# VH-VL binders against Urease accessory protein UreE (ureE), part 3

Target 1, 153 residues: Urease accessory protein UreE (ureE), of Acetivibrio thermocellus (a3dgf7)
Amino acid sequence: MIVERVLYNIKDIDLEKLEVDFVDIEWYEVQKKILRKLSSNGIEVGIRNSNGEALKEGDVLWQEGNKVLVVRIPYCDCIVLKPQNMYEMGKTCYEMGNRHAPLFIDGDELMTPYDEPLMQALIKCGLSPYKKSCKLTTPLGGNLHGYSHSHSH

## First folded at step 1 (VH-VL)

Design f10 (framework fv_fasinumab)
Fold by ESMFold2-Fast, scan of step 1:
Structure f10 (fold): chain C 153 residues (1-153), chain A 121 residues (1-121), chain B 107 residues (1-107)
Amino acid sequence: as target 1 above (153 residues)
Amino acid sequence: QVQLVQSGAEVKKPGASVKVSCKVSGYTLTELYIHWVRQAPGKGLEWMGGFDPEDGETIYAQKFQGRVTMTEDTSTDTAYMELTSLRSEDTAVYYCATQRWLQSEYYFDYWGQGTLVTVSS
Amino acid sequence: DIQMTQSPSSLSASAGDRVTITCRASQGIRDYLGWYQQKPGKAPKRLIYAASSLQSGVPSRFSGSGSGTEFTLTISSLQPEDLASYYCLQHNTYPWTFGQGTKVEIK
C-alpha cells in the first residue's frame, strides 16, 4: 500500500477494538520524504511524507474498519546522561552540539544515538554518560501544539 | 573475534620503569577506547585510567598522575601503559580492557590476559 | 573518591542456591554501576551494566537491581562454573572505583 499522510495519533483515540499492525521507522528515518518498508504483518508499505512533518511514535498511517497501521520507533543503542545541575545540562548540550549529535529527552535524561567517540568525550568532561537501549522519540526543541512548556526546570 | 594480547611478565627493581603492551586483533585500535586496571596479589581491582584513540586524550586516576603514561601505536594496533618510579606496592597484574563500541552488540567488553609486574630488590 | 563497599566479603553455597551480593556507594551514583565476574587466574568479565541490564551472552540466572547508593547482584540458581570473585564498579564520578570484591565458593 501507499500512504501519503498521518491520519491521527493513537494517543488521541480510544484504542478499544482496534487491530494494530506496526511499521518500524528508525529515528533517523522519521523525516525522510520517501520510505519503503514491510509491516509486522508482512505488508509492503510505501510512505510519501510530503508535508515535511516528522513521523511520530503512534502515528496512524492507514485505517480500514478496525484495522490500523501504526508507526513504531524501535529501541536502539543510545548514550544516556542525567544532568545534575544547570552547568551539566549546558555542558552536555554544548559537547553534543559541537559534534552535531541529535539530542533527545526522556524525563530528566538526555539521549543521543550511540557513538563511542562522543561517549568518551562526555566522560572526559567529568560527566556520567552510560549506554542504554532507548526509543529516540522526543527530540530536544521539538514543536509543541497548544500550551508551550518553555522552561528547562 | 576481538582479542587483546598483553606482553609477558616483568621483574623490576625499585625506581625503575615498566612499559606494558596490549596488542589488539580482530578490530581496529582507532575505534576502541582502551583503559587500564591493576590488581595487587590477593587484592581487588583498581582503575588506573584510559586512552581515547579518536582525539588522543587520556584520563588518569589522581593516584597515578605524574607517574603513568598511556599511549598507542596505530601502525601496530598496540596500546601501551608506562609506569615510572616503581615501588614494591606497584607489584600487581596489569590489565588492558576495551569499552563497548558496537551499537547493537552489548557483549563487546574485552580484557587482556594480564601482565604480572613484580617490583623487588 | 566514591567508596564502594561489598557484602559479604566471601560466601559458600551449594549448586542450585540463590546467592545475593550487595554493594553500597558512599555517595549517590544513580544507576551508573556495573557488576564484574573474575574466575580464578582469569581477567574480569562484565555481567551487568546500568545497575540492572544484563550483558549480552551472560546467563539469565544473573540479575542486578538497585539505584542511588544500594545495589544487589543475584544469582538465582548457583552453578559450579559461577565459582569466582564478583566486583561492583561505579562510573558516575572519576576516578572510577571498584568494590573490594566478594568471593563465591561452591560447597
Scores: ipSAE 0.000, ipTM 0.432, lowest interface PAE 22.2, mean pLDDT 82

Design f11 (framework fv_fasinumab)
Fold by ESMFold2-Fast, scan of step 1:
Structure f11 (fold): chain C 153 residues (1-153), chain A 123 residues (1-123), chain B 107 residues (1-107)
Amino acid sequence: as target 1 above (153 residues)
Amino acid sequence: QVQLVQSGAEVKKPGASVKVSCKVSGYTLTEISIHWVRQAPGKGLEWMGGFDPEDGETIYAQKFQGRVTMTEDTSTDTAYMELTSLRSEDTAVYYCATSYGRYSPTLAYFDYWGQGTLVTVSS
Amino acid sequence: DIQMTQSPSSLSASAGDRVTITCRASQDIRNYLGWYQQKPGKAPKRLIYDASSLQSGVPSRFSGSGSGTEFTLTISSLQPEDLASYYCLQYDSYPLTFGQGTKVEIK
């Protein structure tokens, strides 16, 4: 199927008795204008996002009766830091910004996609990062863009 | 249903320019994107450039930057590729190919191809 | 630029044989890879997209697998009409890059 817009988000409705099919959208794909995907039930899905808004976890792209196709941002390997104080928070943001790494937040933890050189750099500057599988759904400031292209718009 | 029909073979002398056309049928140029790929005799496929549907911009391979121009006439659903300052090594079959179809179940690259246009550069 | 390297550059096999062609990307391209068949004197035809999805109308003996940097095109039972050159293409990032091609001949 081809879908051209987000209909609504599942957080805005009751999910009782809905038959949910998922389409996995990686964190770096949420702002892509055109995506080609296979749903969890094996349906081929073409997504054309012409309005430029980032896809969000729980976005409903298609509905027929009680059947819905829902965006899911899958778990991926991440570097996670839990700052212990204001200094560590500032240091983490500075180091991440200096390296242009995308920064995400979940509760009291900061996270970025896993990159071995970055992990080692963070350890060397005195921070305590660790590797963990996470969902990168809440960016800390700014909009996401794909890293497969080296340009910014 | 989608067909890409290219203009006929061309013979050019070194230093000349060539403009190859690609007429789209079954879709419109507002529904699909066109890219250009060439193949020298006995050689492999080489991407030249095309419209990037994700960014909405035309992009060219660096090797051809400054010599190639890709344009579209949406009123006639015809895409064009113009190559200037021709050299003997530009002798090749030039293909147009699609990268996005509105009614395709996927939006992957090069699901339809033109028949090819042979451009021969010789004196 | 992402380099795509195919192996082997050519092969000869008998009808009914299982044929495997490998494509290696110089960096992670996830699953943004297609396989294309070009018969002598003809335009290329897409066989596989998104690394493993079979193009409609393409015989089921063709299959694709792999992700990241290593990809494989398999022909489970080679037929005479499969005599062709086969190309992989990465479309993860621009510039789009093809492998150098694999020529498949039938003994």
Scores: ipSAE 0.000, ipTM 0.494, lowest interface PAE 15.6, mean pLDDT 83

Design f2 (framework fv_fasinumab)
Fold by ESMFold2-Fast, scan of step 1:
Structure f2 (fold): chain C 153 residues (1-153), chain A 123 residues (1-123), chain B 107 residues (1-107)
Amino acid sequence: as target 1 above (153 residues)
Amino acid sequence: QVQLVQSGAEVKKPGASVKVSCKVSGYTLTELSIHWVRQAPGKGLEWMGGFDPEYGETIYAQKFQGRVTMTEDTSTDTAYMELTSLRSEDTAVYYCATSPYSSSWYPEYFQHWGQGTLVTVSS
Amino acid sequence: DIQMTQSPSSLSASAGDRVTITCRASQGIRNYLGWYQQKPGKAPKRLIYAASSLQSGVPSRFSGSGSGTEFTLTISSLQPEDLASYYCLQYNSYPWTFGQGTKVEIK
């Protein structure tokens, strides 16, 4: 099947009446214009994301009756850091921003995709980062295009 | 594993055109961003252009604009680079290069390279 | 166009030596920089992406650092098989541009 838009997000509905099939979209693929994937139930899915808007965890791409195809952002290896004070928060954001690493948040923890040189840099500046498998779903910040190549809007 | 296999060496006269192919195996062409890089004998690497899948556009370096065309045939998983109005200074090894993904935060980079195609322009 | 300037243009060092190659961008490029190794008669091979991330399968003696406008490739203990030309590439803005290359020889 070919899907070209997000219909809605599952957070806005009651899931008890739906038969859910998942398509796994990696955190770095959410803005790709063209994706070819295999769903959890073995269905071949072509995604044409022409809007340039990032796909989100729980986005419904297809529905027929009570059957839905839902975006899932899988777990991946991450650097996780829980700042202990304002200085550590500022230092973490500065170090990650200086490397233009994508920054995500979950509660009071900051996270970014695992990168060994960055992990070592954070340790050397006195922070306490650790490696953990996480879902990178909530960017810290609002402008997704600000993190990519220089493109016309 | 992704492999890029390019067409063989070519000898052309000034004013002719050349079309270099890059056959993709181990992956689907539509999931790759193919770029072309050349290297004149004894010189460094020069980026010519490539496909940006995030915006669905092929972008060419200004130096080659109007003479270069980069196309893809998804039915044969083959990318092409055609250069017209050849001059002696176009003598170079032409490479295709690619990576399996592009994102807004981690833009593509040249993870895989073809073996190169020598194009010699002489009279 | 963003100009990438590499230093030095060439170097000769002994096996076991620590060697450093620098690359400077004429304007800010964030961490959108890769390092490539090209051995004589071969296609280039990616060593580093995103300025500091080591490509899988590349020996740990290679490392990259820097952001913005100044970048460094370091080989902590030079080996004979490292005889090659090394290139940086900025992919922050079109057109993408390579540095002029650094030729590394062992003697």
Scores: ipSAE 0.000, ipTM 0.479, lowest interface PAE 17.0, mean pLDDT 83

Design f3 (framework fv_fasinumab)
Fold by ESMFold2-Fast, scan of step 1:
Structure f3 (fold): chain C 153 residues (1-153), chain A 123 residues (1-123), chain B 107 residues (1-107)
Amino acid sequence: as target 1 above (153 residues)
Amino acid sequence: QVQLVQSGAEVKKPGASVKVSCKVSGYSLTELSIHWVRQAPGKGLEWMGGFDPEDGETIYAQKFQGRVTMTEDTSTDTAYMELTSLRSEDTAVYYCATDRYGSGSYYNLFDYWGQGTLVTVSS
Amino acid sequence: DIQMTQSPSSLSASAGDRVTITCRASQGISNYLGWYQQKPGKAPKRLIYAASTLQSGVPSRFSGSGSGTEFTLTISSLQPEDLASYYCLQHYTYPRTFGQGTKVEIK
């Protein structure tokens, strides 16, 4: 099937009576214009995201009766930081920005996809990063479309 | 039942051009596209180019841009790959392979292959 | 361009052995990965698509796993007819790129 828009988000409805099928959309794919995916039930899905809005965890892309296809952003290895003060917050943003690393937020923690050189750089500048499996669902600014860049940089 | 049959082996001198054909049967070129992959003796597989259904145009690998041309004749269900300004390093087996975007499957990439055409470039 | 790195470059194992081949992408490619088998003197044949889905007609001893940047092809019980080179391919973006290949030999 081809889907061209988000119908609604599951946070706005009661899932108790729905038969849910998931399509896994990685954090770097949420703004991709065209995606070709297999759902968790093995259905081939083409997604045309032409309006430029990022796909979100829980977005419903298709529905027939009680059957729905829902976006799921999977867990991935991340560098996580919990800044203790304004200096650490500023230092984290500066170091991440200098390295063009995408930045995500969950509560009082900042996250970026795991990258060993970045992990070592953050340790060397006196921060306390750690490795953790996380869902990268809430970007802290920036256009994620640029982070999925496939060209040589 | 999809089958790809390629033209026979070619021996060319440096600076010449070669045009390899790939005849498709059991399916129409209006329902699928052909990509080209080469393999130098004793080396791995290298993608050269093919049709991009996402953008609606033929894409060539940077290395071959400007000296490769990929065409299709839907009336004869035959795809062609022409490589110009041949060098000794172009000695390789050239394969055609399917991308069946028209079949309704987004993952039908390189599920059928031609038998390969050996192109030898020597002085 | 996305670089695909396979390990090992070659291996030798006995019939009945479990064999694992790894493929690493230089950036995230989700599940846009296929595995291909090439027997000596023959054209490649697709074994796995979408990283983990077995191609129809391929023996169940072959399986694929992984997502993002780390992928594996496993042969649960190696057979003599499995003597071949194995290639991963990413089709997340253009240009399409293959790994360098892994040669599997039977001792």
Scores: ipSAE 0.000, ipTM 0.585, lowest interface PAE 12.0, mean pLDDT 85

Design f4 (framework fv_fasinumab)
Fold by ESMFold2-Fast, scan of step 1:
Structure f4 (fold): chain C 153 residues (1-153), chain A 122 residues (1-122), chain B 107 residues (1-107)
Amino acid sequence: as target 1 above (153 residues)
Amino acid sequence: QVQLVQSGAEVKKPGASVKVSCKVSGYTLTEYSIHWVRQAPGKGLEWMGGFDPEDGETIYAQKFQGRVTMTEDTSTDTAYMELTSLRSEDTAVYYCATLGYSYGYWGAFDIWGQGTLVTVSS
Amino acid sequence: DIQMTQSPSSLSASAGDRVTITCRASQDIRNDLGWYQQKPGKAPKRLIYAASSLQSGVPSRFSGSGSGTEFTLTISSLQPEDLASYYCLQDYSYPYTFGQGTKVEIK
């Protein structure tokens, strides 16, 4: 099946009445215009996200009766930092940005997908990173796609 | 993991067309798109084009614009590169390779096919 | 188009030597730079991505450094199996462009 829009988000409804099938959308895929996925129930799904809104956890892409297809952003291994002051915040952003590691935020913690060389680099810089399984749903800053690209003259 | 398997060597006359295939085998937990790179005998690597997942469009290098077409058959997990109006200077090994997404970054080229030799001679 | 220039075009070194290859971009490409190894008769293999990140499965003797317009690939202790051509690639903007390559030979 092909789905072209988000119908609603499950946070706005009562889940008890629905038979839920999930499509796992990785954190780095949420703004992708075209996705080809297999749902948890084995249904082939083509997603055409042409309206420019990032997919969010709980977004409902398809419904027939009480059956729904819902976006799920899976947990993944992450490096987590809780900056203690503005200097540590700035240093974290600089180090991660310099290595193309995307920054996500959850409360007062910054996180990025796990990478052993980056973990070691952050420790050597005097920061206190730790490994944790997280859902990377809230980017700190701009678009995830195109960090390595820019519009030329 | 993903493995890219390309079609076999081709011998063509000038003015003919060639269509090289690249079958994607296995699976990956990360998204990817297929790009094409060629290498003339004894020369360096030259990027030809590929699918740009950020814009949802296929991008071609200017040198090949108008005579190259890159497509994908999702039912067979096979990507294709068709080059028309072949010339002797198109003799090269043609590679398919993945543009993969990691850590908020689209990076070229993680996984490569084994290459397809295309010889253009009279 | 962004031009990538490698230096040297070729080098010969002994096993155990430290080898450095440089790559210069004609404009600022941040850290959007990869290094590739191509052994005779084989497809290229990515060694480094994002200028300094080591590809999974690549020996730790390989390392990358630099940002902006100047980049280096270092092999800390050259091995016989490292006989290959090495290419840098900018993936900052389309069209993607490779350096001309550096041929590494073992004495």
Scores: ipSAE 0.000, ipTM 0.498, lowest interface PAE 16.8, mean pLDDT 84

Design f5 (framework fv_fasinumab)
Fold by ESMFold2-Fast, scan of step 1:
Structure f5 (fold): chain C 153 residues (1-153), chain A 121 residues (1-121), chain B 107 residues (1-107)
Amino acid sequence: as target 1 above (153 residues)
Amino acid sequence: QVQLVQSGAEVKKPGASVKVSCKVSGYTLTELSIHWVRQAPGKGLEWMGGFDPEDAETIYAQKFQGRVTMTEDTSTDTAYMELTSLRSEDTAVYYCATWDTAMVYPYFDYWGQGTLVTVSS
Amino acid sequence: DIQMTQSPSSLSASAGDRVTITCRASQSIRNDLGWYQQKPGKAPKRLIYAASSLQSGVPSRFSGSGSGTEFTLTISSLQPEDLASYYCLQHNSYPRTFGQGTKVEIK
């Protein structure tokens, strides 16, 4: 199937009455214009995201009756940090921004994809980061322009 | 309908460069994936490279890496393939081919008419 | 790189005959395979996509089958206008690779 727009988000509906199929979109793929994926039920899905809006966890891309195709952002290894005060918040944002690390937020915790040099840098700065498996779903400002792995041959 | 119109035949000496054009009509170039395929006289089809819409980057076959450059001018809806350091073995018909970037199964569903490039002294 | 091997390299058959061309991939390509027809002096034309789906406007005598590593193009009743070379193409991964081609001639 080809999908070209987000219909709505599952947070706005009663999901118990729907038959849900998932398409996994990695955090670094949410801004891609074109994606070709295989859904959890084995359906070939072409996504044409030409409007420039990032895909979000729970976005519904297709519906027929009670069947829906929903975006899911998988868990991945992350650096998580809970700033204790204004200084730590500012310092965390500065350090991550200076290294062009994508910054995500969940409640009062900040997170970014796991990177050992960055983990060591944050510890050296006197912060208390820790490694945790997280869903990177809520960016703290701006577009994401990085890949987890480079494509070169 | 999508139509691809290529530049005319070229005769080049060994060591020269050639730049073949492919003008797109019926669609916007930015929404298409353009690929280049060549065919030596009496031989089969050989993929040279093309635009990968999933990663928004141009991929070249290893054999041509360093000698080929594929570019696009969206203001004129024209794609280009430039091949440098030409040898007699580069004598071939060069085709541009494309498909809609929204297709689940990307494949070559439109082809240019071909451009014959002859490399001889 | 995925290698595509076609057989036979050439064949001659009479009008009305059933013709089959086989394409083998060096590793699984699922159904990411197309069949192309190239008539003398012309650009290739797609006949089949997704291994078995007939391209709009292509005569129903053409059909494709297979998945994984073994694929077949069948012409159920060969016509004189089918004189051409036929190529399979895998688009499962980069680089894209073609089979070496099969030349079909009418007796």
Scores: ipSAE 0.000, ipTM 0.512, lowest interface PAE 14.4, mean pLDDT 84

Design f6 (framework fv_fasinumab)
Fold by ESMFold2-Fast, scan of step 1:
Structure f6 (fold): chain C 153 residues (1-153), chain A 123 residues (1-123), chain B 107 residues (1-107)
Amino acid sequence: as target 1 above (153 residues)
Amino acid sequence: QVQLVQSGAEVKKPGASVKVSCKVSGYTFTELSIHWVRQAPGKGLEWMGGFDPEDGETIYAQKFQGRVTMTEDTSTDTAYMELTSLRSEDTAVYYCATGRYDFWSGYSTFDYWGQGTLVTVSS
Amino acid sequence: DIQMTQSPSSLSASAGDRVTITCRASQGIRNDLGWYQQKPGKAPKRLIYGASSLQSGVPSRFSGSGSGTEFTLTISSLQPEDLASYYCLQYNTYPLTFGQGTKVEIK
């Protein structure tokens, strides 16, 4: 199937009466204008997202009756930081900005995709990062468009 | 039938800028990815940059990064390539060419080409 | 950057001859390779895409083969109008890169 727009987000509807099929969109793919994917149920899905908005966790791309196709951003290894004060928050943002690392937020935690050199750099500058599996769904400013990830074996 | 028509030859001084145009007809402009390729006299083809439809952004070859800008005017179906701080080694024929993305086959380049624009950089 | 190397750099053959041009990538590019013909004073024209798919309107004497790092363009029966330079292009990874070209001359 080919889908060309986001219909709505599942957070705005009751899912109990819907049969949900997922399409996994990696955090670094959410701003792509064209994507070719396989859904969790094995359906080939072509996505042409032309409205200029990044795809979001829970976006519904297709619906027929009670069947819906929903965007899911999968878990990945992340570096997580919980700034204790304004200084640590500022320092974290500064260090991430200097390295052009994407920064995400979930509650009072900041996170970025796992990268061992970055983990060590954050420890050396006096912060307390830790490794955790997370969904990178809410960017803290910045443009994720330029990010790519290796898919080679 | 896709047709690309480029602007005419230019003669520039070192340090100047040049802006080449590429008018597209025979296809929906917004469904094409325009790329730019140059060829110095007696030399081979060199890719300069173009629109990546999967990311929705323009990618430039590192050699030209900071000197080249590629833009599009959808109201006139025209693509532009501007190269600044010209040097004598920028003397070349500049081509625009089309790429397409097919959902099932992936990205395909360059099925149609402009006629070329000769840019001569001399003092 | 992926380096594309063509061989030979030039060749001369007679009408009716089978001509082969090879293109080697410095790393795997799957089948994301095109072949282009450029006649003297003209813009290039695509002959092959996806390593082996013939462009509509191109004579069937042209064919492409290969995948990964080794690719071949074959002209089964060379014609006078085939006098041109031939270029391979990898479009697997940015920046896109061309081979240096092969000049085909007819005796």
Scores: ipSAE 0.014, ipTM 0.617, lowest interface PAE 7.6, mean pLDDT 87

Design f7 (framework fv_fasinumab)
Fold by ESMFold2-Fast, scan of step 1:
Structure f7 (fold): chain C 153 residues (1-153), chain A 121 residues (1-121), chain B 107 residues (1-107)
Amino acid sequence: as target 1 above (153 residues)
Amino acid sequence: QVQLVQSGAEVKKPGASVKVSCKVSGYTLTELSIHWVRQAPGKGLEWMGGFDPYDGETIYAQKFQGRVTMTEDTSTDTAYMELTSLRSEDTAVYYCATVHSGYDLYWFDPWGQGTLVTVSS
Amino acid sequence: DIQMTQSPSSLSASAGDRVTITCRASQGIRNYLGWYQQKPGKAPKRLIYAASSLQSGVPSRFSGSGSGTEFTLTISSLQPEDLASYYCLQHDSYPFTFGQGTKVEIK
């Protein structure tokens, strides 16, 4: 199937009466204008997101009766850090920004996709990062800059 | 329905250059990116380079940097990989594979059928 | 460069056997891992993407698992047509790197 817009978000409705199929959209794909994916039920889905808004966890892309196709952002390995003061906040943002790492937030914790060199850099500068499986759904900044695959030295 | 068709086998002498083609059908090169992988006889797969749709640039493995050039002709939907200063150890089957720039089915599917390049004197 | 190490390098098993191939990355690659099947004389074909997602058209006996640095490809009930070499590929970081391959033969 081809879907061209987000119909609504599941947070705005009663889920008990819906038969849900998921399409997994990685955190780095939410801004892509065109995506070809497989749903959890094995249906091939073409997504043409022409309105320019990032896909969000829970966005409904298709509905027929009580059957819906819903966006799911999968868990992934993350570096998580809870800054203890303004210095740690500034240092964290500097280190992550210097490595072009995308920054996400959940409550008072900052998150970025797991990257061993970044983990070691944060530890060496006196911060207390830890590894955790997280959903990267809330960017701290407005736009994601494509996560580059060119990290090799 | 994307298909990749590669040019035929080539035999070259050491020091020569070879240019392998990969014709895309079912989609256009505007919607797809092409990566190149080679395989020496009886050996494993080795990534050479390709266009990165996130960065918008062509990336080459360091081993081939300075000897390889990867180009695309959108008017004929054909990608090319040119390798210069050929050595006997460049004897391999060269494959092209797609990365969907407009459709994100992850990377390296489908692949071309392969082009055998033999370097011998 | 990220080194991908596969084990075993070869195996021989009987039809119906459960076969597991392991791939280990020298550093974290999240879920940016694919599994590829290459039959003699043919180009590779993707079986698994994003470490655990089955490619459309691939038999359900194939499955992938793992994240970070350790990954497995499982064939729950080996069939004669599964005679092939299997490769893992990381595409987390350039240069992209393949494992050395695992040759699967059926008794």
Scores: ipSAE 0.000, ipTM 0.470, lowest interface PAE 17.6, mean pLDDT 82

Design f8 (framework fv_fasinumab)
Fold by ESMFold2-Fast, scan of step 1:
Structure f8 (fold): chain C 153 residues (1-153), chain A 122 residues (1-122), chain B 107 residues (1-107)
Amino acid sequence: as target 1 above (153 residues)
Amino acid sequence: QVQLVQSGAEVKKPGASVKVSCKVSGYTLTDLSIHWVRQAPGKGLEWMGGFDPEDGKTIYAQKFQGRVTMTEDTSTDTAYMELTSLRSEDTAVYYCATEGLRYFDWSYQDYWGQGTLVTVSS
Amino acid sequence: DIQMTQSPSSLSASAGDRVTITCRASQGIRNDLGWYQQKPGKAPKRLIYYASSLQSGVPSRFSGSGSGTEFTLTISSLQPEDLASYYCLQHNSYPYTFGQGTKVEIK
């Protein structure tokens, strides 16, 4: 199937009696204009997202009766930090920005995709980062266009 | 029907540059994502780089960074790959190919040029 | 860079045989994998995309499976016209990388 817009988000409706099929969209793909994916039920899905808004967890892309196709951001290994004060917040943002690492927020925690050199750098700075599997769904003031998960050598 | 037609074979000396063209027919270049792949005689396929339409940028494999330039002329629907400072190891067939990101017709998304043999010898 | 390793590097089989080729990624690539066929003197042609989806116009004897780091291309009943080299390609992240190829010969 081809889908060209978000119909609604599941957070805004009552989900009772919906049959949900998921399409996994990685955190670095949410702003891509064109995506081709297989849903969890094996359906080929073409997504044309030309409106400039990032895809979000729970976005419904297709519906037929009670069957819906829903965006899911999968878990991945992350570095997580819970800044205790303004200094730690500023230092975290500076260190991550200096390395061009994408920054995400969930409540009072900051997170970025796991990267061993960055983890060690943050520890050496006196911060308390830890490794955790997280969903990277809410970017903190960032533009994710053009960011690659891969680091070439 | 989409078709990619490449320029003819080239023979170059070490240190020279070569510029291979890839003309798109049956569609406009702006509706396609063109990538370049090479294959040395008797060897496997090697991805060199390609246009990423999401960012509007061309990405190069690090091995070729600084020696390769991939450009497009939308007025003539022609993509180009220029490789400089040629070495004998650059002797290969060079292909242009589509990733097919725009069509949503799965049959249109795998088009390859016929290949251009570049021979580098003294 | 993500390294793609294929096995075997070559194989010989008879018409009608079931043939399997494997491809291993050095890092997780989900299902962002294609399989390509290259006949002697010709440009490559895609057989499979997204690890298991058959390209339009490709015979149903070809199939792909796998996800993450382990992938397989299967030819259920080898035909003479299948004499070719086969390559996997990851398109999960830049730079894209091919496997080294598997040469399939008919006995």
Scores: ipSAE 0.000, ipTM 0.502, lowest interface PAE 14.9, mean pLDDT 84

